VHH binders against L-malyl-CoA/beta-methylmalyl-CoA lyase (citE1). Designs and how they scored, part 27

Target 1, 346 residues: L-malyl-CoA/beta-methylmalyl-CoA lyase (citE1), of Haloarcula marismortui (q5v463)
Amino acid sequence: MTRLCRTFQTAPAAIPNDNSAKFLVSGLTSKGFQAPDWLVPDIEDGTAPSMKDEAVDNIIEHIPDHADDFAGDILPRVEWAYDDANARERGIEQVTRLAEAVGEELDGFVFPKVGRLDDVRDAAGVIADAERDAGLPEGTLEMAIILETAPGRSDLREICQYATDSRLSGLVFGPVDYTAELGGRTLDGERPRWDGLLEALSNETSAADIVAIGGPFDQLFHERAGVTYYNAEGYADQVAYEATIGIDGSWSLHPKQTEQANRIHMPTVEEMERDLHKIESFNEAKREGTGAVVVDGQMVDEATYKNFANTVKTVRAIDETHPAQTEAYYDDDLLARARDVELIFG
Key: E = the ipSAE of ESMFold2; O = the ipSAE of ESMFold2 at other seeds; V2 = 0.75 times the mean of E and O plus 0.25 times the DockQ between their complexes.

## First folded at step 13 (VHH)

Design r1 (from k2 with M112L; framework vhh_7pa5_2; at its last look DockQ between E and O 0.86; V2 from the best seeds 0.74)
Fold by ESMFold2, look of step 13:
Structure r1 (fold): chain B 346 residues (1-346), chain A 125 residues (1-125)
Amino acid sequence: as target 1 above (346 residues)
Amino acid sequence: QVQLVESGGGMVQPGGSLRLSCAASGFTFSQYEMSWVRRAPGKGPEWVSYISESGGSTSYADSVKGRFTISRDNAKNTLYLQMNSLKPEDTALYYCARGFTVYYRGTYRYGLDVWGQGTQVTVSS
């Protein structure tokens, strides 16, 4: 079971508004299917350069008021760039301030624009230093990175191998900065989807048993006949594609996107019924001492059993964090079976 | 189930007044920006007015400024449109619509995600 992250919702930590923390607080108080698995208070691209200090202040002010009631994880995105020492200096200060002031309420940090493995190790070191200075136990704060540079892509395998025994728990794709760094062009308003990168991301993170998260979908609205409408179908299509190729979660820019992505990334009722039936049949056959079990034309052995068990473990992880979501999504009988079934090889 | 149900439409003579209402259910009304949109016979939709979550910010299409007033009662989950000095060109099906704003890469973007079925307003002699 990899770490739960169906949704990676960035929320600007400060905006040019009388209530500069508006979107941060909206994220922290989200409910139902609008509650992300990871909330990412965004100091980096979501916050104007002149407002970075205010963004940090807003996180410090509002996290204690809401963290106990927020079911998911909270990982601020700080400033960083492998090729910009000033950005790294500001990021170090941001991590240090946040860990000292609210480190017990945070779950980790997100580092953008990372370079090769050594840069990723440096970012992890910043978190380790901040833990020590704040009096937090070693390993309290996790790390996610945004894969959006040519050097980062070149070291993808090495970075994922490093994650196997480190605080690095997730890799997130950043298509805007990646396209720009490679000298790519946006023709007719569409960026390349970078299918090769997404396939490699899914593969290497799966090999390391860490989460992979797709990039943002910023074609947020259609304009038709002078009225602007939310592009629900476009986002749903991207999330479905990401799920199909084994990407664990999707980037969300707003609770509306979070709701769609949370639902799409859940095992379907049909998948649950199928996999529970196979687990229950195998368990009964093993208890009765009968031989190999064939269910729906498929031989069930320990390896295939674990695939069925992963479906149940995923639902249990969602249920533990967001019981309102699972109770709304699955009927009572199906959910009770998922909660109760014995996972012999899990 | 998110629902928006408009009411208060009808026939009125030029210069008259109407008050439209929109009952909202299935979501936390006070956390959403709201708009009125209208569709005149044989024409496409036209945005009419907008109101922020708290009601502290409003805006209007030029064609209705000074004549229409949008308001909301968050305790009753209800959106209103007071329409005064009505003209024949105001004849349309009026929709209540829910929307939201995203701040992304330095810009605000706004759009509508839920619409009601509309209420008919007819202004004629």
Scores: ipSAE 0.695, ipTM 0.853, lowest interface PAE 1.0, mean pLDDT 91
Fold by ESMFold2 at other seeds, look of step 13:
Structure r1 (fold): chain B 346 residues (1-346), chain A 125 residues (1-125)
Amino acid sequence: as target 1 above (346 residues)
Amino acid sequence: QVQLVESGGGMVQPGGSLRLSCAASGFTFSQYEMSWVRRAPGKGPEWVSYISESGGSTSYADSVKGRFTISRDNAKNTLYLQMNSLKPEDTALYYCARGFTVYYRGTYRYGLDVWGQGTQVTVSS
């Protein structure tokens, strides 16, 4: 899968501060490796109940000023819950207002706390109605959901199958609410990683060719002698694990986490050198009439070529959206090779 | 390349004054809360002072209140610590540190994510 989603950065759309849009604007003006692939202006858990209207107002006010310069996707998280009619009503209003006011600048919406498939269909219908009312072409606004309820987990396969012909393009894991709903416990300050869920999420989203995104990392700090430090290594470990099991992106609460996750989900220089060399060797052999060659003691055939091609496709996707990142990360020569190499088999 | 470079340390007698500076580069300085942290010989780090992004809010450890003043100049990407009435107990390596602030599930959470090499302050008689 080639959809770019290394990072899912939630940014509270309103906070108790003289500048209530502080984190929203920080996300919208992010640069370099701190620019998320998905910016999520957060009306839901990131915004206090008394500030939901201000959060919507802030999104409407600030998105037009910054969207042209923001390279990634912008998907506000609205209120929703499968078991709370009032939350659903507020979410409908939020989607409707945002689609009308700034729908041309948005890429979609994130719905939290979804239930079974029918609840997911209802959320997609809210977007469809809002598109029509705002005069937007059908399918303009995508949908991502947060898988964080027992009913949602129970219908994971059906929800992913529904995604193949719908606006649903991503599933995000929400471990805090999921643990709470199952009656789980936090022991020794550590929440379960829910490895089984993450593996199932990776499997089912891959089968549907949609994006899987891991949950937030909330062991944010170490403390020593009254000084509190960001737990950079803990976040990096979680992101690396998510990448290892095929989760496409990671949840970020802060630009530093976005930088870490963007880099970790990026092919390394070593991976690029290796895979480009194998592609280039195969292409040379193919042009000379040889269909397979031994490279570094390994045969390169059509099946193995496609794995190498995926590395290049990933770099190209990043490069198309964030050329400043690829230009900073890779040597000019290596990047030029990645941009130019012919991918005979995709 | 995020960098914080402290300067202005030195040797001074008790009762003296020093002004520390911290030059910031590689990030948008005005978007970050900043702190001074110190490490005395043989001890762990000790938070000294905090300043908000705009400079409108400051706070201090009890041990330095009334003697130290934190300030910033966002146009120059520089953080300052004015240290007056210095005591032998203020002898330490002083670090400029960048804040890491999250508003998460209704609560502000704060820590430090980057610091410099430090500047030595020695108060001796």
Scores: ipSAE 0.707, ipTM 0.869, lowest interface PAE 1.0, mean pLDDT 90
ESMFold2 (binder alone), look of step 13: mean pLDDT 87; pTM 0.860

Design r2 (from k2 with Y110T; framework vhh_7pa5_2; at its last look DockQ between E and O 0.61; V2 from the best seeds 0.56)
Fold by ESMFold2, look of step 13:
Structure r2 (fold): chain B 346 residues (1-346), chain A 125 residues (1-125)
Amino acid sequence: as target 1 above (346 residues)
Amino acid sequence: QVQLVESGGGMVQPGGSLRLSCAASGFTFSQYEMSWVRRAPGKGPEWVSYISESGGSTSYADSVKGRFTISRDNAKNTLYLQMNSLKPEDTALYYCARGFTVYYRGTYRTGMDVWGQGTQVTVSS
């Protein structure tokens, strides 16, 4: 029920380097807070045009070596474009090859540059055909799409409504291609944040009970006196903003960004202490025959209790997938309370 | 816990030599590019040297070329800087730093994301 997706980390599946799988393997072997909830081996924009076949080969070669030890989900991004039949043909081949060779180890696929609803349906059909041909149970492989085209934005509501009866489980914002498609401008090296789109994305995905993921942050570095250093604050600010408006996860270009986003999307110690206190107080009142109480000036009844329970459920989902993270992040006593408290309203 | 710990600093006379070490822990050292950066008294940071993951590619600031040699031992998770023919202007706090490299839309971008506490090098009579 609670889908864990704090981070969507793209990892180029092939790069021009002596070790072309360098970033793919780095993602697959991530530890601690650098382990993404969704790892996205990237055949599309993360891989040079001349290396697409090598990218697929790298995924097939390396996924089996690491999948059992990787706690998160693995969803390769394949080639696709609503207005490019050749890109769609290459994407179909990539999905087909990957489902056949490593479909048992994958959780799904990410389709970029989708168009209107019919194009999204076509992409879902590609996965369905590949599942059948690979002998996988129907629904084994999920789908996420990148909302980065004018037609896709125009059909956002219809696409999300389709998700309620399909394999579509997440929408991801792609600001680079979206800005380019609309003829937008990148003034002073700053891409528009597209707040209106992000708000609509949060709303429509929530209505469909699927996840929304923000776009990449590519202002990676500051320069001072000839030294280039990582822009940690800029990324943290974007992730915090996304969390504030109800975006479920954040795009990461590197394990260091993944670490920041994973932490920011976790309930803080303060939030946990507050919400556990309210749950525990309510449970005590219920044992005494009262169904509601006032705690710290707030009435706690079934509806408000569920808000506090969501905090605990989020921590439990993280704890189930990444116990090393919760054990490092929370004090032992606080974590034990989160693990043990009775959630009488789900 | 990602950690870089420098050692090997000290006082040395002009013309002398020192060898700095940087012990890395908490990450797969062989997968990261590394650099040395120094900060002289009252000055901003100055990049000194770079080495690739394998050690096969190195580069140096003009002020140290021919005198300093960067190296690494991936089996021991250690970065080194051999400093020869030291001059008073080499006096600085020397840091090792881990490279943060992203390949995004056809472009490599690199900067530094983890720093040690530094080791002091003082060159004086």
Scores: ipSAE 0.580, ipTM 0.770, lowest interface PAE 1.3, mean pLDDT 90
Fold by ESMFold2 at other seeds, look of step 13:
Structure r2 (fold): chain B 346 residues (1-346), chain A 125 residues (1-125)
Amino acid sequence: as target 1 above (346 residues)
Amino acid sequence: QVQLVESGGGMVQPGGSLRLSCAASGFTFSQYEMSWVRRAPGKGPEWVSYISESGGSTSYADSVKGRFTISRDNAKNTLYLQMNSLKPEDTALYYCARGFTVYYRGTYRTGMDVWGQGTQVTVSS
């Protein structure tokens, strides 16, 4: 049941470079642990205003060459803003063009700067109209939104309730624009983490059975004596925190961040060994006809079994999408057990 | 896998010269800017020198300017550091490092993401 999105990797769809599609193509051709679950070709803040038409052209040009070989989902971020009709008009055009040209290769769209529930409904309507006009089956294209405005945060619960019966499948936190809109401050180069928002996001998306994704980590580098180096530990700490409070995935700005987040969001080898052992022991004991099963000092019943089964289901979802990752992360015997074990309950 | 291997270190008397090399593999070397960094005994890292992808732009820490020269040979996937007029203060473990670049909110941001194992340079009489 779990929708897989350990990583939400934005890739600017056009940049000022001889190869303006450089980062888009890098994302589309990513391999191994650098392959995101969601690739987000970015027309919005990742692309300069003068290059947004080129960004759309790049997506149309490059998606057909790579989409069949890309294992994850592809959801462009289009322009949108609840308080800017011109931004919404440009976003409508972008969705319409992309759905017509490459809609069969896309999985959906990401809408930034959404407002209250009615604005979210309007964005969903844009996708529905584009599907119909492109001749795509209803529901082909999903929607994710970025929660980064005061009105959006105010309607978080209502938006998630709407998601239960709609194409809205994920909510993403945008701390840069959110902090700016609230007039928040950055001290010592660090933006507020907004723990209360993240906890509410986890709760309300879980209630709706949709994906919650944390915001980008933009403290990218440390500096010492003129040496600037990647802040790998800082990103890992943010991803680990997001995982501990039930955020399903993390925003990545680069394949190296994607690799870190993909690994951190996987069940650990220890969790897999533990849960598989309990499932296998229960299955064997049930076949032998015992009424109650105690494994390693723990009573295993249907509810407890389902917890262990969820671990295996998560690994299977990753394995189905990215077998190279599971094969690298788990040893052959452990992975074979995860693939093969019978899940009697759940 | 991405790999950087330094060589050319050793013991030398003050006023002497050494040439360090860094062999790169597992990535397209000519697409990346490179740096030399050193770590003296008991001290943190100190940036030494930088070179752009093409080799057309270089920069140096004040402590080595005029004495050290960074260069690269993109055909051989190799980075170099020529060190002249060496001083006891130059004693350190020398690393080469690859640039890590992100385009974020309208600008390129770069730092180092891959380091070699280092090569020891000791300047003593």
Scores: ipSAE 0.507, ipTM 0.737, lowest interface PAE 1.5, mean pLDDT 89
ESMFold2 (binder alone), look of step 13: mean pLDDT 84; pTM 0.826

Design r3 (from k2 with V114Y; framework vhh_7pa5_2; at its last look DockQ between E and O 0.82; V2 from the best seeds 0.72)
Fold by ESMFold2, look of step 13:
Structure r3 (fold): chain B 346 residues (1-346), chain A 125 residues (1-125)
Amino acid sequence: as target 1 above (346 residues)
Amino acid sequence: QVQLVESGGGMVQPGGSLRLSCAASGFTFSQYEMSWVRRAPGKGPEWVSYISESGGSTSYADSVKGRFTISRDNAKNTLYLQMNSLKPEDTALYYCARGFTVYYRGTYRYGMDYWGQGTQVTVSS
C-alpha cells in the first residue's frame, strides 16, 4: 500500500525574521485540515543561503518539543545536487547532524536535484550511513526525492524500480528547476505544466507502490489596483488536475494550501456512500452464497471490488493519521461504516 | 468559523479623527499579519496599511502616511486604525483583511486571504 501523502508542505526552517523558526513551528503545531500528511522542514530553497546552519539548529531545537503531537510525517529537505559536489557535502553533514540529534523523531529526508539512478543510490547511502552512526535501526529513515533534473527524468523508470525494495518512498516534481534546466521559457509569466512528465510520474510511482507528489504552485496572488490577494482558485485547479491523473499528493507552501489539498485529495461523501454500498452488498451476497453479484446494474468481480475497497482504504489511512479531519468531513454513520466494513478482497 | 468584524466608522468633519476596530475570531489572531483596505464610492480598492503579527513592523500608503496609525492588541484579538487629520478623500468603506504570507525561494510574498464586510467612514461637513 502506498504511504499517505495528500500534502507535502515545505516550511522554511530559518527565515530573516525576529522569530527565524516561525514557519517551522507553525507547521509542527498545525491542527485540523491545515495539518499536512508530510511536513518538510526546508533547509534547501526555503532557507536563505546565509541561514542554512541556523535552519539545522532550529530543527534540532524544535522537533523534540512537537514531534510527539504531530500526526503526520516529518522529512527535512536537505541540500543536494547531482552536479554540485559542495552541495552534496553540505547535505551529507545536514543528514548526519539531524539523524544524530533528532533521528528518532524524524521519518526521513527529502533530496532535491537528484540525477540518474546512481546519484539516488548515493543519497540513500548517505541516509544508511547516518542511521548506523546514530545507532538507529536499519530502515528507520525513509527517503523522498525531487525529480527536477534532465538526468533524473531520463532515469525515472529505473529510479522507481529501485524504490520497490529500498528506503525510497516518494517522488516529488520540481517544475521551477526542471524548466530552468531544460532551458524552458516562462512566456507571459506562466511555466509549462509538464503534463507528460506528471503522467509518467503517476504511472511509474504506481508501478512501484510509492507516493507521487506534484510541484509547488507559486502563482500565489492576484493583484488589482495595488491590492494583492491569494489565488485560491488557481491552486485548487492544479490540485484537482493532479488528483485526476492519479498523483497522490500536492506540494503546499502555506497552511491554507494544505487545507485545500487535503480536502481535494479526500474521497467525497458521494463516492464513499456509493462504494460502501457496493462493498456491503457484495459481502452480503457472498455470505449467502448467491454467486454472481450485480449492484446498480453491473456485475461486481474481484477487480471491480478492489476499486471500491481502495476508497475505503484511503479513508482509513487518513482516519488513522488524522481522525479530526475524517470526523469533520464525514457524518458519524458513514465514517463508522468505513471503519467497520470487511474488505474481502484487498 | 473565521470572522473579521469592523467597527468605529461614522461621519466626521474634515480635520477630525476616528478610530476603527476589527474584532477577529475563529483563528489564532497573533499568528497572522493584518491589513486595512478601503474602497471609495465609484473607485477601486486601495491598500491603506499593514502590520506584522507581533506589531513590530508597519507600513502605510503614501496617501495616509503621518495621519493614520495601525496597531493591534493580540490579547484582545483586535486590529486598530487610528485616523487623524481626516480629509474628504478619506471617505470610503474600510475593510480589515487577514494576511497570507509565504517565504519562497528567497523572498517574502504577501497578500490577503480573508476580509470583513467593512465599516463606512464619511468625511464631510
Scores: ipSAE 0.674, ipTM 0.841, lowest interface PAE 1.1, mean pLDDT 91
Fold by ESMFold2 at other seeds, look of step 13:
Structure r3 (fold): chain B 346 residues (1-346), chain A 125 residues (1-125)
Amino acid sequence: as target 1 above (346 residues)
Amino acid sequence: QVQLVESGGGMVQPGGSLRLSCAASGFTFSQYEMSWVRRAPGKGPEWVSYISESGGSTSYADSVKGRFTISRDNAKNTLYLQMNSLKPEDTALYYCARGFTVYYRGTYRYGMDYWGQGTQVTVSS
């Protein structure tokens, strides 16, 4: 898996403020570890119904000035819903306008509230039509969807199989709308994590070699004695869990969350040194032609080697997109070894 | 390393004035909203005042409104609190706090993520 998406940061494309594009521009101009791998200008749930046209106008106005300097991908979230034809009509207009005006600067679109596979195919068709009308080559604009409906969950496998030969490159979990559609309740104040869905998502997207992204963490702040402060540990715990079960990226509601998720999804210096040592030692021992290789008391076969290689592949993907991040995070010698080591089984 | 260093505290008579400063380092100051928070003897913390990134929007707790003025100088990475008409109940340890706002599902949510060691203000009666 080589598609980089440690972070999926939604940024409202219009807000009730004298500077309605405030969060959009903040995302587009983000620096260092606050720069997301995927920036998602949000026309849908992040923007009030009365401001949807202004959201589209803001994207058209601000993307051209910033896209060349933004290292990640830019995928607006448009309106859509499998069971609401008016939402789909508005989404079609939004995709059409954005592809025409700024399609050369965008990497794709995010469609919320998709239904079964046929609805996903319909959404992909909207992008294809917009590409043609804008004079863009077919396949220029990718698609991600939010898995947040019962029909979508029911067709998860079929949707992922469709992705293997289509513009669909990522699936994102939406727990708020999913819980509401299933009639779920938040007894004791906490929404279900839906571990079964997340594990199925990880499995089916891995089989299709596409990106899986977890849902937002909206318990943003603690309140204590009248003072509200950021819940850093809660978000870190969710990101760590997502990484543990093979979810590729994490949803971020703010650059503060983006920085945490970007760092958590990076191999530590200790992990990189360990895995580089294992790879380098294996490569040297393999030249001897031995049937089995033992490194530091551990038997290493092709499958075990690939685990070490994944660390290097992850760092290389980050390094290609955000070399300033890897150069700040790792010393020069360690990074050079990661860039140069031969991956025999990887 | 994020650092917020408050200064300008001291002893003052009721009705007097005092100006607090907060020197910020280790982060891009102009990208963060800022607050003052205070802790009176025997009490929990109390939010005092807020200022937006540019300084264009401010707000105050009712207990200090009209008497205190928050300001910032982004070129000097400094936050200020001008305190006038001080009262004995303003006696507290005053903290400079960094924060941010999220607009999520139709609502602004604000919270603080870092604060300094504080500067003592004592209004002697």
Scores: ipSAE 0.696, ipTM 0.843, lowest interface PAE 1.1, mean pLDDT 91
ESMFold2 (binder alone), look of step 13: mean pLDDT 87; pTM 0.851

Design r4 (from k2, 15 letters changed; framework vhh_8fcz_2; at its last look DockQ between E and O 0.88; V2 from the best seeds 0.72)
Fold by ESMFold2, look of step 13:
Structure r4 (fold): chain B 346 residues (1-346), chain A 125 residues (1-125)
Amino acid sequence: as target 1 above (346 residues)
Amino acid sequence: QVQLVESGGGLVQPGGSLRLSCAASGFTFSQYEMSWVRQPPGKGLEWVSYISESGGSTTYADSVEGRFTIIRDNDKKMVYLQMTSLKTEDTAVYYCARGFTVYYRGTYRYGMDVEGQGTQVTVSS
């Protein structure tokens, strides 16, 4: 994997509270497994309509205080909508202000409610203009979009093809707005899963070598005997499903969810031992001059080897960004092997 | 390992006072909201009180408001419940609980994920 995003944690950049930056600062200061790969200070749906200006102010105020100690990437979600010129104007202003004030601390922006490919190109142009105006090198700020409109879904393949040679590095599923736009229904309290979209998202982003990220989990809490409990199992089930079908990361609304998703998206100890064994055995056979390589009764060719290597590459990417996580998750011997093994095929 | 340990329960006459304590360990205490819940004899759990991460916001069930006070000390990783004017209806096992709040689509939503072993409070003459 060329880009790490196990977790896409949105944090409202302003809330109706004496400490309006509460969740933003909580995200910026999270440690260990609560630290997301992508922190998304949220000006859009995570911030009340009356507080958008305060959200931008909070990002400008707090990012410099915390960014140097934050290991992941920081990509604010700005306002945007393919069919709303006022939303686009506000988003342009937000990108412009943030790039000027804190662009050296940011890694990019997230654009919601994108339309067809031309709308995605327009959003990329907004970032390019903001980079230039702020004096930032071309390509400093990347882009992610939220796939949550019918036109966006219709152009999914074309958008991913565009991503191959552009700043677009990730696509995120937005199920609430998508369901509403298509006229979907919540029957018996169950939201449509949109499995076809998720499978297409996984396929097309993989073809473009960019990240796919699942949508938020709506059933956050359940009630028992007048007491409200966090729905940990429900979130874990969604994240596990997303990982199973090749979605690279999951949406998180809080560091607690980030911890669950970070762990679920890591290779297990058993997967690591299995894949390291295959790689190490193959490497030894090649160094000893053995011809075609058979490991544990199976022919290992370059394509099969790359699957084993992907596990190691994933762990190395996590280890480079969050060494405290890998050191806590894997024992010393296993981690040393993952760090040191030669990957002769990628 | 996340751990919450309650103490300070006991037998008290109606009108009396008690202070419950909860010692927290195994997590970043200041990042979590805390609550007290209780289980009266033969009944299910009921929520008693809530305190925000900083201690700046507190709320109480109607049945205890004005009589109970929740306090936290983030340096010592402690939560307290000061109970006064106790009634026989306050007899219950009291649990300290960790939780968190999400601001999602225009509303605050709170839930608990860990509770302690509990401490018995008995109000009887």
Scores: ipSAE 0.652, ipTM 0.825, lowest interface PAE 1.2, mean pLDDT 90
Fold by ESMFold2 at other seeds, look of step 13:
Structure r4 (fold): chain B 346 residues (1-346), chain A 125 residues (1-125)
Amino acid sequence: as target 1 above (346 residues)
Amino acid sequence: QVQLVESGGGLVQPGGSLRLSCAASGFTFSQYEMSWVRQPPGKGLEWVSYISESGGSTTYADSVEGRFTIIRDNDKKMVYLQMTSLKTEDTAVYYCARGFTVYYRGTYRYGMDVEGQGTQVTVSS
């Protein structure tokens, strides 16, 4: 069963504003389709260097007030870099402080700029030490990493193999830092798509049964007729592409993006109707003692059945966490069938 | 369904006053920043004014500063544009717009995502 993460929403944990926790609190109090599956209070790139301590203070202050009402998971992004010992020292302190103060309210941590497997193991060790020091049960706090370095990409398979029996539960693509480290260029304002990386990420995380999350879409706004407008179509296109290649979730910079990504990562009514019909027809044929079935001109065997079953599993995962979303999105009869159908394979 | 409905436009002599209204529905109004934009005849859109979620922060285009005031009422889900000392250059279709701000990599970015149908303001003798 794959952990639910349609959306990975970073929220700066401190900003230069009279209310420095403005975006953190907005994320913690989000409702409906604007609520991310993973909220990521961001101490790292989302918070200015001079405000890192304030960011940690804001998380400690605000998490207890809101965590019980937040349906998703909360995983702060701490400082880290495989090639910067000072960043690692600050990250260790941040994990330690947060685990002690609010570790029972958190679900884990996100580590940016990881290197090879040994660096990933070191980051996991920081969480393990913080759990013990805070008196939390082993394994309480999960880990996600951002794949955004050449060494990290080079060890992608080994890192995912390590994840199968560890606290590492998700890998996130970071295109800005990755492009910079490889010496890539933003020609004519366009960053490389890195399709090969995304496909490898989907493959290796699927093999390890952990989540894959795409990188941010930072072309947030565009000029239209002399004013600046939200680029809804551009984000939707990126999220749809990520979904088609098997990326589990999308990075969001704001609740508006979260709402789009949450909806796009839901199976459509048409997909649900199609796949439920195929499953139900196969199940009836199997109960009658016939093996393979042709449904609507397609041979249904175990492999094709599992594709249909993935649709139902996805809806069930969303329904368990956010029943109000599935009840609003699907009609009652369709949702009841998704909840009740027997999945013989997969 | 998100809706913004403007009203209060009309014909006014130079030096006159008007108050535009915008009724919002279909979203949590207090969570969004609001703006007025306008389209003069035969020209592109131009930004006029902005107001924060609470109403505590407002900004204005140089061409209207000191003459226009943006106000919001979160309980009634309304935005207003109080216009005084109107000039012929203020003739335009006025739209209220919903928007939001993102802080990303050290900068604030703002943009709009929904506009109303507009209300015509004509300043003429």
Scores: ipSAE 0.677, ipTM 0.843, lowest interface PAE 1.1, mean pLDDT 90
ESMFold2 (binder alone), look of step 13: mean pLDDT 83; pTM 0.828

